# Designs tried in a protein design chat: VH-VL binders against StAR-related lipid transfer protein 5 (STARD5). Part 27

Target 1, 213 residues: StAR-related lipid transfer protein 5 (STARD5), of Bos taurus (Bovine) (a1a4m6)
Amino acid sequence: MDLATAAQVSEAVAEKMLQYRRDKSGWKICREGNGVSVSWRPSVEFPGNLYKGEGIVNGTPEQVWDCVKPLAGTLRAQWDENVNSFEIIESLTDTLLFSRTTTPSAVMKLISPRDFVDLILVRTYEDGTISSNAANVEHPSCPPNPAYVRGFNHPCGCFCEPLPGEPNKTSLVTFFQTDLSGYLPQSVVDSFFPRSMAGFYANLEKAVKKFFG
Below, E stands for the ipSAE of ESMFold2; O stands for the ipSAE of OpenDDE; V2 stands for 0.75 times the mean of E and O plus 0.25 times the DockQ between their complexes.

## First folded at step 13 (VH-VL; framework fv_tocilizumab)

Design c52 (from c49 with light chain Y92W; at its last look DockQ between E and O 0.93; V2 from the best seeds 0.84)
Fold by OpenDDE, look of step 13:
Structure c52 (fold): chain C 213 residues (1-213), chain A 122 residues (1-122), chain B 107 residues (1-107)
Amino acid sequence: as target 1 above (213 residues)
Amino acid sequence: QVQLQESGPGLVRPSQTLSLTCTVSGYSISSGYSWSWVRQPPGRGLEWIGYIYYRGSTTYNPSLKSRVTMLRDTSKNQFSLRLSSVTAADTAVYYCARLQVTLYGTVYFDYWGQGSLVTVSS
Amino acid sequence: DIQMTQSPSSLSASVGDRVTITCRASQDISSYLNWYQQKPGKAPKLLIYRASSLESGVPSRFSGSGSGTDFTFTISSLQPEDIATYYCQQSWSTPYTFGQGTKVEIK
């Protein structure tokens, strides 16, 4: 995929992410605790749900971003239990790249390992916010692998937002709307994501402390 | 309903500049999508020329890049093609078309003009 | 540039026949392949996008399959109104390129 096309795609994805971030209506809380709130609403992108995570992470926005950023040499694969590997398939620019993410089996092996191929845009905003904006794509260098069920991320990512007056804290907002594909009961899917997201924040907190504390 | 219509001279002399305009109705060219030109020599296949993004950036076919200029006039809801230094090889039906780019990288031409024949002849 | 090669260049079939057209890309383009129908004196019309997705309003007798380098376009039951030239087009990278076309006629 050429840079111009990829830029258009990623821009559209980023716009979707901003829409999700700005839309405060229709969200239903499904999990709350330990400073993290997980909400959901029906996705308009696919016959599934869009999940939103909200929480304050102890760490500067830069530190938190360093832990979650989907870039080469990132720390995420070291602490995120839902990530086995993160591979950069192709980098178009410093902020626009194709990636492959693999996940371990989950929910007592009810969910077999998945891989995800995404186009990811990293965007920095004037207020200091850093966001990742990703959606699934195909890439010739990364065909489906029988060892993994190919999942599909609809527009997803995170916003690492500075907190005024609190330089050592970060407001982290995450959005996920993933088609896991395969033959999974909806009940399993519905229970998996809130738990996974809550765990993500908990583990992230530990990671930031470990790496920067 | 989105409609595209090509307009411009049907005859151009060699070494001169071919100029065409596409008028779009039913959708604002500044609101989204990419707006493309595709040509088809008589009895031959289709060749993509380039597009102008709704935000104004352009992407051209490398084979024609040195001779192609695409502009837009948002006030008239039009975009244009200029092809300089034309030869007989540039004789073709020229189509303007809307280019869709989806969230997942899918790209296709979903709306086309009727086409305008441009003949390069002395 | 990515070259697209269609086969056959032309074919003639009877009404009701199954028609198959193939398209080969010079390199792997995943599923980023579209099919267009062009009737004489008319602009191309999108039929299939992303290798197998049917465009809205297009009859179900039209279908597409394939991934990577080899793609197939099928008309399950050829109708008189299907007389046209069909083109594949890769959308993986610019410059976007088309196959040379397949002319479909009725016997």
Scores: ipSAE 0.920, ipTM 0.952, lowest interface PAE 0.5, mean pLDDT 96
Fold by ESMFold2, look of step 13:
Formats: structure tokens, sequence, C-alpha cells
Structure c52 (fold): chain C 213 residues (1-213), chain A 122 residues (1-122), chain B 107 residues (1-107)
């Protein structure tokens, strides 16, 4: 994919992400506790759900970003139990790239390992917010691999936001809408994402302390 | 329903500039998509010329880049092609077309004009 | 530039016949390949995108397959209204390029 086409695709994904971030209506809370909430609504992209996670993480925006960024030098695979590996397949710019992510089995082996191939854009905003914006694509270097079920991310990522007056805390808003594909019961899929997202925030809190504390 | 229509002269002399306009109805060219020109010499295949993105940037076929300019007039919902220094090799049916680029990198031309034959001849 | 080579350049077949057209890319393009139909005197019309996905309203007798460099377009049972020239087009990278076309006629 050339830079001109990738820029158009990724800008459209980022605009979708911004729309999700700004829309405060239509969300149903499905999990809440320990300063973290997970909400959902039906996806318009596929027959599944769009999930939103919201939580405050004890760490500076820079520290939290280093733990979650989908870029070179990320700490993400070292602590995120849903990420076995993160590989940059092709970098078009420092903030626009193709990636392959692999995941472990889950839910007592009901969910086999997946791999995901995504186009990723990182944006920065005037208030210091940094966002990641991803959606599935194909790439010649990442054909189907028999060890994995190929999953498909619809527009997803996060907003890593400074908290005014609190330089050692970060507001992290996450969005996921993932087609895990395969022949999974819908009830398994619907229970997996809220639990995994809540676990993500707990593990991120520990990771920030481990790496920067 | 989206419709595209080419307009412009059907005869251009060698070394002059070919100029065509595409008028779009049913969708604002500044609201989305990319807006493209594709040509087809008589009895031959299709050649992509370039597109203008709805936010204004352009991308041209490298084989034509030194001679091509695309512009738009959003108040008239039109986009245009200028091809300078034409020769007989530029004789073709010229189509305007809308280029769909999905969130997932799928790209295709979904709406086409009816085509306008431009002959380059003395 | 990515070259697209179609085979055959032309063919004649009877109504009801299965018709197969192939397209080869000069490099791996994953499944970023489209098929267009162009009837005489008309603009091209998209039939298949992303190698195998039918555009809305396209009859199910049309199909596509392939990935990488080798792609196939099939009409399972040729109808009189399918007389046209068919083009493959890669959409992996600009410049977007088309095959030279395959003219399909009725015997």
Amino acid sequence: as target 1 above (213 residues)
Amino acid sequence: QVQLQESGPGLVRPSQTLSLTCTVSGYSISSGYSWSWVRQPPGRGLEWIGYIYYRGSTTYNPSLKSRVTMLRDTSKNQFSLRLSSVTAADTAVYYCARLQVTLYGTVYFDYWGQGSLVTVSS
Amino acid sequence: DIQMTQSPSSLSASVGDRVTITCRASQDISSYLNWYQQKPGKAPKLLIYRASSLESGVPSRFSGSGSGTDFTFTISSLQPEDIATYYCQQSWSTPYTFGQGTKVEIK
C-alpha cells in the first residue's frame, strides 16, 4: 500500500475514533469497578459490539503512552496478557505503519490464538492527548498462518489524555470492536471483551509502577 | 443517486492543452472520496490518470505527472483535468470516476461518467 | 508500477458455457484486485472487489478468486447480456493499473 492510500485510510479511521470519543450517548455500562468502566453499543461496522473502556492510570501521560503505544519501542507485549507479540511489518512514517499482533488462547482454550494485521496511525493533539487508530488490512508479508485464526479489527485504539492539574495521572479511553472470527458462541465473545478490558487497566497500572516507579 | 458527467471540447490540436470538467450530482465532492480521471484510447485498455482527494491533495500517474493538473471548484461541485502538450497518443475516451477507499484499504472506482472522446488531430 | 496481465485477450463461447479469465500481477498484491465489466459504448462497471467480493446487485454467476499474484474471474453460465470486455485492476498501490482486457463474445 503506498503512503498516499495509507494516509487516506488511516485518517478515515482516526476520524471514526474521534467520533466515538465525542459521542456520549447510546453507551450501556457492562462492567464497572476500581475506577474503570467498560461500556458497549452495537457496532455499525460488523455484526458485533463496539466497546469503550475508561479509567485513570497513575502515571504521567508519557509513561502510560510508552506502555500502550503501537510503535517501535513499546513495552506493550511485556505486560499485556492479551498480546503475545507485536511486530512492525512495514513503517511508512514514524507514526503510520503496518503491524502484526498475536494473542494467546483464552477462556479455557475456547478462543484459539489469533493474529491481526492492522494499519496504525498515531496522532497528537494540542492538549497533549495522543491517540492510536487502527483497523484491519491485508499485507503481502502477513499471509494467513496455520498456527492462528486471523482476526479482524474494526476501528480501534486509545486516547491517552493528560489530566489538568494532575501531571502524575493519565485518563486512558480505549475502543475495541474486534471480529475474532471462527466458530465461537456469541455469549463467549460478549463476555470476553469486558473482562479483558478491565484486566487490561489493572495490568497497565502494575506495568507503569514496574517500569517507571 | 450519484452521477458524474464529463464536458469539454472533443477536438484538440497537437501541443495544446486538453481541458475537461466533471460535474457531480447527488454528492458533494468536498464531503468524501477521491475524484479521479481514467482514459481509454480507442480499441485499447484503461489508464488511470490521477485523483484529487476530497480534502484537496492530488496524486497523479507518474507517466503523466509532468503534464497533468487536476483542480476542483467546490462551489460548482466540479473537478477538472488539464493535460498539456498533447499528441495523437492522448486521443482517448476520458472518464471521470469516484474512487472509494474503505477503512480497510479496499480501493475501487464505483461511479463513472459516460465518457468523453477527445481527439488530438491537426 | 505493477503490471497486470490478463489471459486470454479474447474468447468466444456459447450461452450456458463456463467462462474463465485469469489475471497475473507482477508482484504480490494480496487480494487487492478488482474486476470490471465494460459493454460496448459504455463506461466500466465494477463487478468484484477485493478479489472475491461481489458488488451489490451483481448476479451470482459472476465470481472471483485468488490472492498474491494469480487471480481468476469466472462466469458460471454465460448469458447473452454478458457480452463485454472484462478488466482486472490492482488497487494495492498507485498508479492503479488495469489488465489489457478480455473480450467475451457469443459464438
Scores: ipSAE 0.703, ipTM 0.867, lowest interface PAE 1.3, mean pLDDT 93
ESMFold2 (binder alone), look of step 13: mean pLDDT 93; pTM 0.946

Design c53 (from c49 with heavy chain Q100T; at its last look DockQ between E and O 0.93; V2 from the best seeds 0.85)
Fold by OpenDDE, look of step 13:
Structure c53 (fold): chain C 213 residues (1-213), chain A 122 residues (1-122), chain B 107 residues (1-107)
Amino acid sequence: as target 1 above (213 residues)
Amino acid sequence: QVQLQESGPGLVRPSQTLSLTCTVSGYSISSGYSWSWVRQPPGRGLEWIGYIYYRGSTTYNPSLKSRVTMLRDTSKNQFSLRLSSVTAADTAVYYCARLTVTLYGTVYFDYWGQGSLVTVSS
Amino acid sequence: DIQMTQSPSSLSASVGDRVTITCRASQDISSYLNWYQQKPGKAPKLLIYRASSLESGVPSRFSGSGSGTDFTFTISSLQPEDIATYYCQQSYSTPYTFGQGTKVEIK
């Protein structure tokens, strides 16, 4: 996929992410604790759910971003239990790239390892917010691998937002709506994501402290 | 329903500039999508010329880039094609079309004008 | 540029026949391929997108398959109204390119 096409795709994804971020209606809280709130609503992109995580992380927006940014060789793979590997398949620009993410088995091995191929756009906003905007794509350099079940991310990512008057804290908002594919009971899927998201924030907090504390 | 309609002269002299306008109805060209031109010489296949993004940026076929200019008039809900230094090889039916780009990288032309024949002749 | 090669250039079949058209890309384009129908004197009409997805309103007798470099377009039961030229088009990268077309006629 060339830059011109990828730019349009990623722009559309970023617009969707902003819509999700701005839409305050229809969310149902499914998990709350330790300063993190996970909500969900039915996705309009696929027959599944869109999950929203909200929490304040101790660390500057830059520090938090450094921990969550979807780039190869970054800190994400070192602390995120749901990430086995992160590979940059192709980098079109400094802020637009194709990636492959692999996950370990989860939920007592009920969920076999998955891989995800995504187009990712990193966007910075005037207020200092940094966001990742990702959605699944096909890439010739990354065909399906029998060792993994190919999952599909619908528009997903995060917003690392500065907090006025709190330079050492970051408002982190995450959106996930992933088709894990395969033959999984819906109950397993529904229980997995809220728990996973809560864990994500907890582990992120530890990571920021570890790397920047 | 989205509708596209080409308009412009059907005859252009060699070395002159071909100018066509596409009028879109049923959707604002500034609200989304990309708006493209595709041409088809008589009895031949289809050639993509370029598109103008709904935000105004343009992407042209490299084979025609030096001669192509696409503009838009949002107040009239129109976008246009200019092709300079035309020759007989530029004789074709010119179509305007809406180019849809999905969240997952799928791109296709889903709405087309009826086409406008432009003949390059002395 | 990515070259798209269709086969055959033309074919004639009877009503009710299964018709198959192939399209080959000069490089791997994943599933980013579309099929169009163009009737005489008319603009192309989108039939299939993303190699196998049927456009809304298109009869189910039309289908597409394939990935990578080789793609197939099929009419399960040819109808008189299917007389047209069919084109594949890659949407993987600009410039977007079309196959040379396959003219389908009824015997």
Scores: ipSAE 0.908, ipTM 0.944, lowest interface PAE 0.5, mean pLDDT 96
Fold by ESMFold2, look of step 13:
Structure c53 (fold): chain C 213 residues (1-213), chain A 122 residues (1-122), chain B 107 residues (1-107)
Amino acid sequence: as target 1 above (213 residues)
Amino acid sequence: QVQLQESGPGLVRPSQTLSLTCTVSGYSISSGYSWSWVRQPPGRGLEWIGYIYYRGSTTYNPSLKSRVTMLRDTSKNQFSLRLSSVTAADTAVYYCARLTVTLYGTVYFDYWGQGSLVTVSS
Amino acid sequence: DIQMTQSPSSLSASVGDRVTITCRASQDISSYLNWYQQKPGKAPKLLIYRASSLESGVPSRFSGSGSGTDFTFTISSLQPEDIATYYCQQSYSTPYTFGQGTKVEIK
């Protein structure tokens, strides 16, 4: 797609992400511990759930962002056990791009490997917050591949936020709204995301220490 | 109930400027969507001219961009087309249309005006 | 620009017949293709978006399929009110472009 169309799509996704970040109502906590909470609400985009993760990560916002950013030079694939590969398919700007992500099998192979094709926008805010904003699109270079079940991300990403007065800590708020597709029991799906999100924060904490000491 | 209606002169002389206005009811043009012009020469197919995004930016068909200007008047809920240096080839029915762009890259024209014939003739 | 080629340019069919129209894009556009109906003297009307998704309120006898460069539009059982010209339109990239149209008549 051309830059003008992609800019409109990605702006709309980013505005949805801001709405989720600002809305304090309707969330139900489904997992809490070790400084991380995961909550959910029904999605307005598809018949599944929107999940929110909230946690403080020990690291500067720049260090945490380098570990999670969906951009060139990311450390994400080196530590995130739910990302087998992250590939930039096409860059329209340094902060607006198409990606393909593959995931491993999960839950004793009940969830077979998925691939995701997304349009991604990165924004910076005046308080130093950096957000990633993604949703599924099609791309001619990434037709369906029979080795994977094509998944679909609805507006998702994160807000990597400085904590005033605490330069070595970061507030990371994450949103996941993913249709895994295929023939999966609802109970498997509903158990998978909260556990995976809690694990993501634990692994991120370890990754920041590993890469930045 | 979104409605679009074209207005403007039906006859324009060669080398002059074609000017059309689309009046929108049932939705504020500054609240969302893109607001487009599409034309259809008599007995022929459709040609997209361009759109103005609800935040104000414009995108034009490269084949026409040197001659096209689009503006809006949000107080009147109107957007306009100005096509300069017209020739007989610009004779067409001109439609205004709303362009929807979804979160997932789906794009389509969902509401159209009834069309306004503009003839370029000496 | 992405060129869209429809075939046939016109056809005549009887009420109840299956009607098929094809559309070819000059490059891969994934499934970013729409179909519009234009009845005589009227503005176009969206029938199908994203190759195969039926717009709300459109009768189920209309359908679409395809991806990449080759797309098909079908009326499963032609009705008198379906007399119109049908256009495909790619929505992958600006400038958005239309096929030249297919005129559908009865008899």
Scores: ipSAE 0.780, ipTM 0.895, lowest interface PAE 0.9, mean pLDDT 93
ESMFold2 (binder alone), look of step 13: mean pLDDT 93; pTM 0.945
ESMFold2, look of step 14: ipSAE 0.743; ipTM 0.888
ESMFold2 (binder alone), look of step 14: mean pLDDT 93; pTM 0.947
OpenDDE, look of step 14: ipSAE 0.908; ipTM 0.946
ESMFold2, look of step 16: ipSAE 0.750; ipTM 0.886
ESMFold2 (binder alone), look of step 16: mean pLDDT 93; pTM 0.941
OpenDDE, look of step 16: ipSAE 0.899; ipTM 0.943

Design c54 (from c49 with heavy chain Q100R, light chain R24Q; at its last look DockQ between E and O 0.87; V2 from the best seeds 0.85)
Fold by OpenDDE, look of step 13:
Structure c54 (fold): chain C 213 residues (1-213), chain A 122 residues (1-122), chain B 107 residues (1-107)
Amino acid sequence: as target 1 above (213 residues)
Amino acid sequence: QVQLQESGPGLVRPSQTLSLTCTVSGYSISSGYSWSWVRQPPGRGLEWIGYIYYRGSTTYNPSLKSRVTMLRDTSKNQFSLRLSSVTAADTAVYYCARLRVTLYGTVYFDYWGQGSLVTVSS
Amino acid sequence: DIQMTQSPSSLSASVGDRVTITCQASQDISSYLNWYQQKPGKAPKLLIYRASSLESGVPSRFSGSGSGTDFTFTISSLQPEDIATYYCQQSYSTPYTFGQGTKVEIK
């Protein structure tokens, strides 16, 4: 996929992410605790759910971003237990790239390892917010691998937002709407994501402290 | 319903500039999508010329880039094609079309104009 | 540029026949391929996108398959109204390119 096409695709994804971020209606809280709130609503992109995580992370927006940014060789693969590997398939620009993410088995091996191929746009906003904007794509250099079930991310990512008057804290908002594919009971899927998201925030907090504390 | 309609002169002299306008109805060209031109020489296949993004940026076929200019007039809900230094090889039916780009990288032309024949002749 | 090669250039079949058209890309384009129908004197009409997805309103007798470099377009039961030239088009990268077309006629 060339830069011109990828730019349009990623822009559309970023627009969706902003819509999700701005839409405050229809969300149902499914998990609350330890300063993290996970909510969901039916996705309009696929027959599944869109999950939203909200929490304050101790660390500057830059520090938090450094921990969550979807780049190869970065810190995320070191602390995020839901990520086995993160590979950059192709970089079009400094802020637009194709990636492959693999996940370990989860939920007592009920969920076999998945891989995800995504186009990712990193965007910085005027207010200092940094966001990742990702959606699944096909890439010739990354065909399906029998060792993994190919999952599909619908528009997903995060917003690392500065907090006025709190330079050492970050408002982190995450959106996930992933088709895990395969033969999974819906109950397993529904229980997995809220728990996974809560764990993500908890582990992220530890990671920021570890790397920047 | 989205409709596209090409308009412009059907005859252009060699070395002059071909100019066509596409009028869009049923959808604002500033609200989304990319707006493209595709041409088809008589009895031949289809050639993509380029598109103008709904935000105004343009992408052209490299084979025609040096001669192509696409503009838009949002107040009239129109976008245009200019092709300079035309020759007989530029004789074709010119189509305007809406180009959809999905969230997952799929790109296709979903709405087309009826086409406008432009003949390059002395 | 990515070249798209269709086969055959033309074919003639009877009403009710299964018709198959192939398209080969000069490089791997994943599933980013579309099929269009163009009737005489008319603009192309989208039939299939993303190699196998049927456009809304298109009859189910039309289908597409394939990925990578080799793609197939099929009419399961040819109808008189299907007389047209069919084109594949890659959407993987600009410039977007079309196959040379396959003219389908009825005996």
Scores: ipSAE 0.902, ipTM 0.944, lowest interface PAE 0.5, mean pLDDT 96
Fold by ESMFold2, look of step 16:
Structure c54 (fold): chain C 213 residues (1-213), chain A 122 residues (1-122), chain B 107 residues (1-107)
Amino acid sequence: as target 1 above (213 residues)
Amino acid sequence: QVQLQESGPGLVRPSQTLSLTCTVSGYSISSGYSWSWVRQPPGRGLEWIGYIYYRGSTTYNPSLKSRVTMLRDTSKNQFSLRLSSVTAADTAVYYCARLRVTLYGTVYFDYWGQGSLVTVSS
Amino acid sequence: DIQMTQSPSSLSASVGDRVTITCQASQDISSYLNWYQQKPGKAPKLLIYRASSLESGVPSRFSGSGSGTDFTFTISSLQPEDIATYYCQQSYSTPYTFGQGTKVEIK
């Protein structure tokens, strides 16, 4: 995929992410605790749910971003228990790239390992917020691999936001709407994402402390 | 709802500049999509010429890039094609078309004009 | 540039026949391929996008399949209104390129 085509595809994803961030209606909270809130609503992209995570992370926006960024030099796979590997397949710019992410088995092996191929755009906003914006694409270097079930990410990512007056804390808003594929009971899927998202925030806080002190 | 309409001369002499305008109704060309030109020589296949993105940048087919300019007039909701130094090989039906580029790499031309035959003849 | 080779160049079939057209890309384009129908004197019309997805309002007798370099377009039961030239078009990378077309006629 050339830069001209990918830039337009990724713009569409980023606009969806902004819409989700701005829309305060329709969210149902499904998990709350330890300064983290997970809520959901039906996805408009597929038969499934859009999940939103909200939480404050102890770390500067730069430190938090280094742990979560879907870019070269990320620390993500070192601490995120739901990411076995993150591979950059092709970079079009330093903020627009194709990636392959692999996940472990989960929920007592009810969820087999998945791989995801995404187009990723990183944006920076005037208030210092950095967003990641990802969605499924196909890439010739990443055909289906028998070792994995190919998942499908609908528009997803995060907003890594500075907190005014609190330089050592970061507001992190996350969005996930993933089709895991396969024959999974809806109840398994519905319990997996909220728990995984809450665990993500807990593990991220530990990671920031481990890597930056 | 969305309609595209080509206008311009049907006859152009060799070495002149071919100039066409596409008028768009039902959607603002500065609000989204890419606004494209595609041509088809009589009895032959289709060739993409280029597009202008709604934010203003252009992308041209490398085979024509040295001779192509595309511009837009957002106040008239129009975009135009200029092809310089034409020869008989540039005789074709010229279509304007809207290019949709969206989630998951979905890319296609969804609305087309009626086409305008331009003949390059001495 | 990605070259698209389409076959056959023309075919004749009876109403009700199954029609198959193939398209080959000069490189791997994943599933980024579209099929258009062009009736005489008219602009092309999108039928299939991303190899196999049917555009809204397109009859279910049309279908597409394939990925990588080899793609197939099928009309399950040819109708009189399906007389047209059919084009594949890769949407993977600019310059977007079309096959040479397949003219479908009723015998």
Scores: ipSAE 0.832, ipTM 0.906, lowest interface PAE 0.7, mean pLDDT 93
ESMFold2, look of step 13: ipSAE 0.773; ipTM 0.894
ESMFold2 (binder alone), look of step 13: mean pLDDT 94; pTM 0.947
ESMFold2 (binder alone), look of step 16: mean pLDDT 93; pTM 0.942
OpenDDE, look of step 16: ipSAE 0.858; ipTM 0.926

